VH-VL binders against Protein ULTRAPETALA 1 (ULT1). Designs and how they scored, part 17

Target 1, 237 residues: Protein ULTRAPETALA 1 (ULT1), of Arabidopsis thaliana (Mouse-ear cress) (q8gza8)
Amino acid sequence: MANNEGEMQCGSMLFKQEELQEMSGVNVGGDYVEVMCGCTSHRYGDAVARLRVFPTGDLEITCECTPGCDEDKLTPAAFEKHSGRETARKWKNNVWVIIGGEKVPLSKTVLLKYYNESSKKCSRSNRSQGAKVCHRDEFVGCNDCGKERRFRLRSRDECRLHHNAMGDPNWKCSDFPYDKITCEEEEERGSRKVYRGCTRSPSCKGCTSCVCFGCELCRFSECTCQTCVDFTSNVKA
Short names: E, the ipSAE of ESMFold2; O, the ipSAE of ESMFold2 at other seeds; V2, 0.75 times the mean of E and O plus 0.25 times the DockQ between their complexes.

## First folded at step 4 (VH-VL; framework fv_prolgolimab)

Design m4 (from c3 with heavy chain A33T S57Y S104D, light chain S93I; at its last look DockQ between E and O 0.01; V2 from the best seeds 0.00; counts 0 for: pae O 20.2 > 2, placed apart)
Fold by ESMFold2 at other seeds, look of step 4:
Structure m4 (fold): chain C 237 residues (1-237), chain A 121 residues (1-121), chain B 106 residues (1-106)
Amino acid sequence: as target 1 above (237 residues)
Amino acid sequence: QVQLVQSGGGLVQPGGSLRLSCAASGFTFSDYTMYWVRQVPGKGLEWVSSISGSGGYTYYADSVKGRFAISRVNAKNTMYLQMNSLRAEDTAVYYCAKTYYYDDSEAFDIWGQGTLVTVSS
Amino acid sequence: QPVLTQPLSVSVALGQTARITCGGNNIGDQNVHWYQQKPGQAPVLVIYRDSNRPSGIPERFSGSNSGNTATLTISRAQAGDEADYYCQVWDTITVVFGTGTKLTVL
């Protein structure tokens, strides 16, 4: 029973034919499936692109918004920003594909199957080479009720949301950026506060330091707080 | 080099008290959550209690909550389990243990030698 | 509280392969650790995170974990392998041990 699941899969084996039925722009490559995708902006209309789905869980977007566009291999989040959505932070809902002539958000399609599986493997904390780097979750307390709300620190944008919340002495539950909540919502389970979204295993080898002391992913040169100023100066020295 | 050395077991009557000790050497004690695990003779292993590296957080199995108190003195590299209101069901060999890394989701790589506690009417 | 079910006993002839199972709902989504315990001794870690061997554990010890079953495999069984074996997972901050398996080498 030797397992060789690291081998490259043929693109035709990533999805069943019926799973791709009625999708526009389907092209099955050697190790990927490609489909037409897009993102809609009130300012600029539709930005059209090609989405490639890989068995590794990688998602790559090549923008076709203009003939001279040379942005390829964008992440879906980068494509969402490229399309002109000013406060774009919901790419799974804002990037769409065409199924049966209708725009369907990625979150409602099978196309995220391998992306989601890759995230689960990371959270399983199995030891492996090439482990994904990620930060631990952090918590910000509400000034009114004292309840703590969980911030994910998996990207620079998410680190910025946490950084800004920590710098706001009047931060409240209503300021929570991931969902519309009030002080009446139950706070995170105690277990989430203990392990903070990461098991601290060898496979979860991200930055484990406080955001303000951690790494350049979580420091901002434009921030005027003394901790960020000191970090920026000391890292460059 | 890495060792956990236990002491403090014995025979007590129901309702009595005992204090177990676990002395650590060969690693940075204050970095690690420490654990108590017990085993009724001839039976399986059961987690009892744990304490964070700083001592600021303590956790207990439901069967011992309110009766047992875990503590540590990092300057002495020693963890303690104060067992009060002992019952016959608490009769077991008690082990102290630490995880492979300082993370609390890892395997237990180092165990103490075990201390027998007998609670008998 | 989840229960990790192990067979009460497993017998293996000297030199043959023993397999000890640990059953739990969706245990394949968790990291499974395995311990060997001889009479009067503390447990010894033999497999961590499903399939990794600590330094000093011979290659004939291996592990796998998929679906609802984790398995400890001991190839070329020796008399010294006779012991109790426990699987273990985490349930948040709670430590859960399997029911234990006595391995007898004939």
Scores: ipSAE 0.000, ipTM 0.394, lowest interface PAE 20.2, mean pLDDT 75
Fold by ESMFold2, look of step 4:
Structure m4 (fold): chain C 237 residues (1-237), chain A 121 residues (1-121), chain B 106 residues (1-106)
Amino acid sequence: as target 1 above (237 residues)
Amino acid sequence: QVQLVQSGGGLVQPGGSLRLSCAASGFTFSDYTMYWVRQVPGKGLEWVSSISGSGGYTYYADSVKGRFAISRVNAKNTMYLQMNSLRAEDTAVYYCAKTYYYDDSEAFDIWGQGTLVTVSS
Amino acid sequence: QPVLTQPLSVSVALGQTARITCGGNNIGDQNVHWYQQKPGQAPVLVIYRDSNRPSGIPERFSGSNSGNTATLTISRAQAGDEADYYCQVWDTITVVFGTGTKLTVL
């Protein structure tokens, strides 16, 4: 049980300190917030676990019902099923956290904030795929092995990940943010690399060294690369 | 042939005790979570307590916690509700019920006939 | 603890469609069950998990659940449908019943 008072004083990047107040088992990591969670069955009793909330909208649960296995990572829906509610598809109401000593369903907490944002984006994208102008996919080469890894530039966060990778002269496959990979993983086939996710043409041109998703709105205030500076200077006039 | 037959109940003074019984037949009793649900005459339904098939897990509504105790004897196909420290607001018809086969929803497909408990001075 | 709000009464003309609502914040995230109760009798399950009918329940009974409202629908209402109706959910760790609706067939 670790005390993270220094991190919680400023609040996490994901949640304000007040939003996490009185929650049991809060642990603020570098890119997630973790809390104690559970699911109740009158047949099987309480199943207890740890919920991790990520800025991507991902939710990850590590069940404590399997001693000796610390790689048991579940979605909330899978955890609900594992806990004995096999036919339920109502995990938002059935998975709970403890706030002020009481079991509170996820649906009544702030913990679903990023999940809900991600779900809304998916619904909007499916409805009008052609209505949104998106930056093409880009590739970043590993400094050690030379293999290229695909970055999708569909959101500001994804554009930032690509921007940071392009700005790192020592970027390696192990720094890949989408999956845990190493240089041992096979590179994407060249035939698939021609598909950049752009709907305007088979080959589209875009900013390769800086975020230009929505131009001025994608510009990071701390970006100092000359390409980004040149772009913003030339576009503003 | 599937049925729940209740017994017990009656008139009792505030602070008194009663034990209700619910006898099951026509199904494998030990497979099912069993429930007590009460209804104040002329009013709505309120969940009271539940017990897992093995008897290992029990749950209570806040209004009865610490005063009521649910139990079962699977060899007798019978569930019990021990009600202690009874109050006027405990006056109700008490039903026993079993879950429909679906564990995730807690729907009740078979109900007992109901037993009236009256708590009055 | 939490309350599922139902209208106190609903009236329907013989042969018409009755709709009984069950209101709760985000009730669409829950499985909703419905019971019919006639005077002096135990409740009878008529709909489970939003829209499924147990054996012996007429096709006239149907259910839906989305957003903040679950609805029991009884088409071609008959005199024998006159009863009290309760919705019920699992809410986190407890079983919760609605406030009840008296259906009157005119």
Scores: ipSAE 0.329, ipTM 0.695, lowest interface PAE 3.7, mean pLDDT 77
ESMFold2 (binder alone), look of step 4: mean pLDDT 91; pTM 0.930

Design m5 (from c3 with heavy chain S52D G53T, light chain N31Y T92V S93E; at its last look DockQ between E and O 0.01; V2 from the best seeds 0.00; counts 0 for: pae O 18.1 > 2, placed apart)
Fold by ESMFold2 at other seeds, look of step 4:
Structure m5 (fold): chain C 237 residues (1-237), chain A 121 residues (1-121), chain B 106 residues (1-106)
Amino acid sequence: as target 1 above (237 residues)
Amino acid sequence: QVQLVQSGGGLVQPGGSLRLSCAASGFTFSDYAMYWVRQVPGKGLEWVSSIDTSGGSTYYADSVKGRFAISRVNAKNTMYLQMNSLRAEDTAVYYCAKTYYYDSSEAFDIWGQGTLVTVSS
Amino acid sequence: QPVLTQPLSVSVALGQTARITCGGNNIGDQYVHWYQQKPGQAPVLVIYRDSNRPSGIPERFSGSNSGNTATLTISRAQAGDEADYYCQVWDVETVVFGTGTKLTVL
C-alpha cells in the first residue's frame, strides 16, 4: 500500500464482489458501500437500518424511519443505544447484517475491515513531514448518561469549557442552557485515548500530566502551576 | 550515521546516585521523544522513562517514580537520567532509545549500546 | 499494568519455520513491534506496526496480529536467528514489553 489521500477510492474498490455475496441491501456508492443492518433488543425486538462503510474507517447508520439527513447518520454505538441496548456497549457483536438469510454480527463480517485499520492507525505516522501533532484529548464523565465527553483543547473556548467541567463534581452534558453539548460516542473516545501524550510538540510546557497544546492552560489536580490554581479558583469562586 | 552513545554507569552503594548520559548523532535530536529501557540480568526488557521533544513532559514507570529524573539538552543532542536513592533492584543494563518516526506510537529503531549500573553494598 | 505473554522458549530445526506468539487482550487493536536481542547486545527492531520490516531485515521475517495474539514468523531459520525475541506495544504514554522468548535453532 503506497497510496496517498490524493488518489480516489470508489465504492466498488472497497470490497470484492465475493466479499459482499449474499448480503441483503447492498448498494455501492461513489465512495462507500451500504448494506441493511439491525440491532436486536431483548425488550423491544429488531431495529432495522442502513449501514454505510467508508474507506476512511467511518461507519454511518441511517434509521429506517427518517430519510437521509446529516443528523440521521448515527454511529454504530449510538444505534445500539437507541435500539434499547443502552448499557451493553458491544456494538460489534450486537449490530448485525443479513447474509444468506441469517443475522451475522458485524464482528464476523468483512465490513469492519476499514474501521479496524483506522483504529490501529489512530496515532499513525505519515510517510511525509506533514504528520499530525499528537496532543492529549481530555475526557469528562457525564453524571446522567455515563458517557464521556471529549475535549480537544485546541481553543480557549474549549479549554474554558473543560476547566468548568473538571471543577464541577456533578457535571452533566445537559447542564448547558441550550442543550448543544453531548457526550462523545464510545468508539471515537477509545480511539482518541491512544493519542495521549505531548511527546511531539515543542510548544508543550508545564507539568508531566498536562495537555500539551496550549500547555499554559494546565488542568490537572496534581499540578500546582498558576494556571491550574487560577482555573480551580474560577470554577468554585 | 544514526547512533546513540551512552556513558555514566558504574558501581554505587545503595542510597547513592548516578547520572546516565545518552548522546545522539546523525539525526535531528529535537524532533524525537527519547526513552530509557532497562534489563535486569537474567530478565526481560522494562521501560523506565520517557521525555518529549522539548523536555516539557516526562513519564516514569511506577518502580522509579520520585527517584529518577529524565532530562534533555537539545543544544547538546544529549538526554540524561538522574538516578537517586538507588536500590539493589535497580541493578541493570540501561539503554536509551528513539522511535522510528516522530510519533510516540512507533517502534524503537535506534538503541544505545547499554550502560551497566550495579547497586551493591 | 497490562501483560504481554510470550512462551519461555521455542525450538526450531535449521531451515524450518519458527513462530513466536505474543498474547494480550484485544492486542489486534494495537500496533505490535518485535525486537531481536543477542547476548550482550542491544535489541534490534525486526518488525514494526504488526507486519512491516525495517531496511536490512530479510523477507523470511514476517508478522501478523489479530484478535488476542500477535505472531512473529521466521521462515528458513538460520543459526544466526538464535536470540531472545520481545514483542512491544504502547499503553497510552507508557511502553509494555512482552515477557520474552528464547529461540533455539537446532
Scores: ipSAE 0.000, ipTM 0.394, lowest interface PAE 18.1, mean pLDDT 71
Fold by ESMFold2, look of step 4:
Structure m5 (fold): chain C 237 residues (1-237), chain A 121 residues (1-121), chain B 106 residues (1-106)
Amino acid sequence: as target 1 above (237 residues)
Amino acid sequence: QVQLVQSGGGLVQPGGSLRLSCAASGFTFSDYAMYWVRQVPGKGLEWVSSIDTSGGSTYYADSVKGRFAISRVNAKNTMYLQMNSLRAEDTAVYYCAKTYYYDSSEAFDIWGQGTLVTVSS
Amino acid sequence: QPVLTQPLSVSVALGQTARITCGGNNIGDQYVHWYQQKPGQAPVLVIYRDSNRPSGIPERFSGSNSGNTATLTISRAQAGDEADYYCQVWDVETVVFGTGTKLTVL
């Protein structure tokens, strides 16, 4: 039977079975783990919702606390406010899940593992020289003026932005996602166009944009394009 | 003007029952969660029970769960604590309290004067 | 099971500053409220959400909360400040009070 010891990108491998033991409302999706969660206000009672945990570190809450609730996706902080704890601002301690029939705050569960790891990645990219392997910067050329614009492929979102730009045959400077620019903006100087991060190598398994070990940012399990399919096929271990 | 007036205390045998009342005046009672807090004479404060604005959600300390029942009648501006299967450790002064309507941090701004409950054989 | 630990007693000379501590694991992640209780009376809220003073509470009362310790500070202590003081937090769905501190003004 296949084992999940490697770097698999699916919901069943985000947490070991024993880590989810006795949690209420567990639903393992293809790219997330979902659990029942809540937040208590003595004025309004319990607000009950579903928490989705993603390997990116994203946390999404869909609240069903009142009839006609129009919040499809909430951050934990927004859920805390929406549930009647609007002044508390302590969501890690105020949002709970049910484990063994008891309310347990998120701060005391494994469910914050990927959220916490995401925070560490951001800190390293902001102040370190990339202690972990970082996906290489890439450049995309404007089809109108020929100027190249730098894409930083350090997060899943940034990798998706580059992925989409590479798939757009009419990409222009005005499509640059990090700032509103036009062809009038100066191109990055040639001395500054060095590629930072992983060097492409035929001997590395990985995504087509980064072929060095440990590149987790280019995994798009929900995308069916050949680039994502190839990445998933090439980096499984 | 804002006040909580308590009644219903007294002496009771172990295993007995009492019903405490807390009558509110000077504020819109139905806008506030309400609380029971007790204090053993000469000792500290202990939260006992809470009820939401509508009476739909109730909360209890583990020490009283299953034995005490909190309720409210908003039309009468009154909260109640039904205490059943009383034990010696339930002997205390019982206070009712309210929070600010807007304060979800559960700070208690108005307290009743307290009612002594003595459980002794 | 969380316990908010306070010193049993604190003494302060008239006109001096008293500090009453409330210890709890990561209490800086919670809002702390403080109550004054005089003999035979119900508690009175003196500080809420760490550092806010309700209307009618003198400026001499202030509060802080960080790390594992919240502190109630009473400057220019007066004879009328002699009382028991309790800290309190919200914990998931329960209310937790500190063990209480007797403040004596000498």
Scores: ipSAE 0.097, ipTM 0.564, lowest interface PAE 6.5, mean pLDDT 77
ESMFold2 (binder alone), look of step 4: mean pLDDT 92; pTM 0.939

## First folded at step 6 (VH-VL; framework fv_prolgolimab)

Design n1 (from c3 with heavy chain T99E; at its last look DockQ between E and O 0.69; V2 from the best seeds 0.00; counts 0 for: pae O 2.03 > 2)
Fold by ESMFold2 at other seeds, look of step 7:
Structure n1 (fold): chain C 237 residues (1-237), chain A 121 residues (1-121), chain B 106 residues (1-106)
Amino acid sequence: as target 1 above (237 residues)
Amino acid sequence: QVQLVQSGGGLVQPGGSLRLSCAASGFTFSDYAMYWVRQVPGKGLEWVSSISGSGGSTYYADSVKGRFAISRVNAKNTMYLQMNSLRAEDTAVYYCAKEYYYDSSEAFDIWGQGTLVTVSS
Amino acid sequence: QPVLTQPLSVSVALGQTARITCGGNNIGDQNVHWYQQKPGQAPVLVIYRDSNRPSGIPERFSGSNSGNTATLTISRAQAGDEADYYCQVWDTSTVVFGTGTKLTVL
């Protein structure tokens, strides 16, 4: 898809100075605005982190000084869960920022502006291409011949097939789940060997990121990565 | 058997002080956030204060902030509420409560019997 | 400060269905918990996170939450259901209770 958000990638143009007044920890990056954020659990106390807001609508939280946290980049939903509110699932109300010395939930701030706009674009694109959230196609290479085979990542089942294939260090063309093939079948032509079908997010980079149905696919042979499933549910993507 | 047994209520004059106690048994006390909730005559339930399992984090309603102090001694399985600069509007039955673990500390499943505090001049 | 508004009282005939409402702006975006309090007793949790029952709470108690209204429903009302009922939410870092409803079983 054409990236019309490219005109809006300058971080200094994401919000007016007045919209960010009195927010704690504001830092304007090249293509993002960063603020201090947190989430409260009466059981464990406050978890404190930094929230990055992108013109694409992506939201990234880097947890700082939270006990036991080594997560480098979290969705707001994953941050809510990590802070000890694992069953609440209401991150827009439970993740807060500091404005004028007071905790203010994200739902009452301008910080969700681009997230909400991105959700609208993804919803319209999904309706045009069908009802279900999907990810772009991916390729898995045969260990014997090196030929790459296209996997569709349109459903949970298809995502599992891809995850299983990526987790198999000896994956071969004969293991291809959609058709019975061997190494003798030709690859898809080079002119058509492009990544297709990602309408969930204009920023989707494929199965190596947490903004798609995949994550670090080779960590476990049958891992469906609950964090990415929760992430998708919370960003409405 | 999970129990919360309260003590320390009574009658005090405005500006006075009182300390409430809540003794716990039947569960691993240090694993749970604990709460004070009061019920003022003619009103409903009002959250007053919360304390984390370790005691390292405390939270207060605006109406009591700066006047009340919640604490716990995990070795004694006991939570306290120190109430200073008491006002007539602090007159209430005070309940201690234990978080409901399956609800991520948003709800309360075990409550004490309640302790009456009366602030009267 | 958010206000969770409940009707002051609700009456229901024995065996009939009672509905107790809890109103708040966009309360459907929050988790709603419900408590029953009988005279002279501490509150008892009857519904958590909108529609879940703790163990020991009969299935006659159910809950829903959408838009600006959460509802506690008590089907086949019994004399023992006569009590005060409170809704409760989490608000950022604090706990907020509803105004309370007295349920009378006739």
Scores: ipSAE 0.530, ipTM 0.812, lowest interface PAE 2.0, mean pLDDT 78
Fold by ESMFold2, look of step 7:
Order: structure tokens, then sequence, then C-alpha cells
Structure n1 (fold): chain C 237 residues (1-237), chain A 121 residues (1-121), chain B 106 residues (1-106)
């Protein structure tokens, strides 16, 4: 939802057509690219599935090997194990896709582009003293009822939604962008508000920079608030 | 005693056919993937073909695909390699091998004694 | 297509340590298995998944794998260790063997 309402995020933006050329089972979804994939066990045969690649770096596999597997959302590592490769633990080399009729391991495809970029960010954060942390969830209060509603700041579009809500002095529950709600909807319990959705800790501080302070993830040069106007006016490059 | 006993092989002309056999004993044959690996005398090892425990899935090296057919008859505890359209470069000692169960079909712990196949005119 | 490159031969003095290498691009990201083969005999699995010994293999045999090189190490080499040695990996859906190394115990 947030990826579909702000800056449009669609699967056609994830990869160029030539990057997907000759891949079997390509389907472009709303915010993902899906391809046929598999994993080979000489003991049990090939397990066949559908792999979804997301701009977040997430990889989801829905196995089609037996009745009841179609609903499971597996990580590639879990799919490798499910396929009968319990001890291998090398999913990048063992999960394959079909390109030009041949099995090609994920490690030799463009399909890991966003996963690798996501891993780089996490690795840099783990290595670096003072490395930039992912944005935490923030709350915006309704001017009619005073209830606070949770905003997730995980993408540029979500950061823009929060920025716009904070800049609206008449923001109401009915303006909530993720769901159709009114002031009648129950507010999140106070004890739950301490959890800000960080991947590493329930007590994380998160990134407190917004678009107006030059955070690269959520910079919006077209913003008309005075802080962004001042920043844009004063920037050399 | 866990054993793989091979038979078949011999001299054949180019374009000819042979069938190799590998008889298993001392373990539950149908539980394991089975393999053919060949070796040109004095040279290294090359994987040829594999078959699942049930026999439902087969795999081949590119060099033999379309010419060789692996099969098994679990009631007889026996695996076969049907070799057709033989070429001089198929000359080798052929080993059958059993997967090492605790290593997810990556490694082989029991091997047959080897069977020589010679392709020449 | 991937080739696992091994030295053609390695010599070791009796009682000393032999090291046999298996080279491949990013082989540290794969599981490496090792076989011993004596003349006229079938191969014998001596190391699986980089560093594990099957039952019956002496503790003198050990393995490591990182970066572009896997190594089979044989400490206190004995005359009976003289053999050909092959590394092997699983690659996507197929099996690939190294080029082989003849170990000579002097």
Amino acid sequence: as target 1 above (237 residues)
Amino acid sequence: QVQLVQSGGGLVQPGGSLRLSCAASGFTFSDYAMYWVRQVPGKGLEWVSSISGSGGSTYYADSVKGRFAISRVNAKNTMYLQMNSLRAEDTAVYYCAKEYYYDSSEAFDIWGQGTLVTVSS
Amino acid sequence: QPVLTQPLSVSVALGQTARITCGGNNIGDQNVHWYQQKPGQAPVLVIYRDSNRPSGIPERFSGSNSGNTATLTISRAQAGDEADYYCQVWDTSTVVFGTGTKLTVL
C-alpha cells in the first residue's frame, strides 16, 4: 500500500528486460518480479517453486512440490532444506533458475541484486562505528481525537507519507494512508508504542533525520516546507 | 557387509552399445541415490550419471546426455547404465557409487570395483 | 564448466606433513569433499563437507576451505598414504571432481 500510493513501486522498475531475457516463468507483479526456481536433490529429484524478488531485498519462495506447499513463504535457505539439501547450507549456489533452458544458480544471476544491496547496508552497519541505522517507526497524532497512528519509515515513499502528515496541522485519523480508518478505530496500546520496528532491537533509536535534514533515503527536493526549502536553497551540489 | 558388485563392460566398436550393472547388498537399496563415475586409465574422475532412490529422477553429465540411460530395479537391488552410440572418448573404467546419506547426496562412501569399457575398432 | 585445479604431484618425507590444494573461484562458498585412490582400487572418502572425517579415517587427515582454496592436510605421513587424491564439489545440480594429485611419500 504505501509503496503503491507514494512513489509508484512496480516490478517493471526492478530489472531491465534484457536482464530477465530467456528466464523461465517470469511474471512482473505490483512490487516484485517472480520467476520459476528450483533446487536439486539427487536423492529425491528436483523441487520446483516460484521465487519473488522484492526491491527491499526480501526473497520469498512458494514451493509447488506437494499439496499444501503453495501457501508457504520460504526463505531460500529454508527452501534448500525443504528440497532435501539439509546439510549443504549453500542456497545461493544450490537454488537455481532456468535461463535459456539451463539451470543457473542464483549467485550467477541478477536476481540477487537487491538482496546483495540490502546485505551491504546491514554489513556496513555491523562493521562501522556510527553507521547509519534504518528508520524507526514514528507516530502522528490526530487533531480531532488525539489518537496516535503508527507510520513505518522503511522506504522513500513511506518517509514521504510521514513527512507530509507531520507538516499538516489538521491531520486526522481519516487521513491515515495505510488503511481506511476513523477516530472510532482503537489506538495502539501505550506499552506497544515502545517498539519501533527496527530489525535489530525492540529498543532501537532509529534514524531521526527526516527529508528536510538531508537524509538520503527520504530526501524530497520538491517539498515546499520551509525547512526543505532552506536546505535546497543552501545546498552547493 | 555393504557392497557394490559390478558386471558388464568389455570391448565394443564405435557406435555400439553396452549395459553395465551394479548389484547392491548390505543396505536398503531404495533409500539411496546411486551414481556412475568414470575414469580414463591413468587420468582423473568424471561424474557420468545419477538416479534417485525411487528411480523417478535421473541426471546426466553433458558429455553423455541423450546417449546414456541410467535405471534401477529396486526389487533386484540393481542399478544399470545403458550406453548407446559409444565413442572412443567413452573408453574408461566405470564405477558405481552410493551416496553418503548424512551428506545430502553430495559425497559418496561406497564404490564398486570398477568395470572397464573399451571403445575401439 | 568450473574446473577444480590440483597440483599434479606433491612429495612429502615420511613422518612429515603433506598439504594438497584444490583451487576454484570462490570455492570457500562450496562444500568440498576429498577422496583417496590407490592404484587399481576404487576411491575412498576421507573428508566430507570441508573438514569432517567419515568413521574409520585416521585423525591425521584434516581439511580446510576458505577463499579460493581448499586444503587436505595429512600429518605424520606414512607409506600407506601414497595415493592419488581428488577434491569434489556439488555445483548447482551436478558433481565436479578436481584434476587429481599424486602424493609420493619419500
Scores: ipSAE 0.530, ipTM 0.815, lowest interface PAE 2.0, mean pLDDT 79
ESMFold2, look of step 6: ipSAE 0.431; ipTM 0.770
ESMFold2 (binder alone), look of step 6: mean pLDDT 92; pTM 0.937
ESMFold2 at other seeds, look of step 6: ipSAE 0.515; ipTM 0.803
ESMFold2 (binder alone), look of step 7: mean pLDDT 92; pTM 0.936

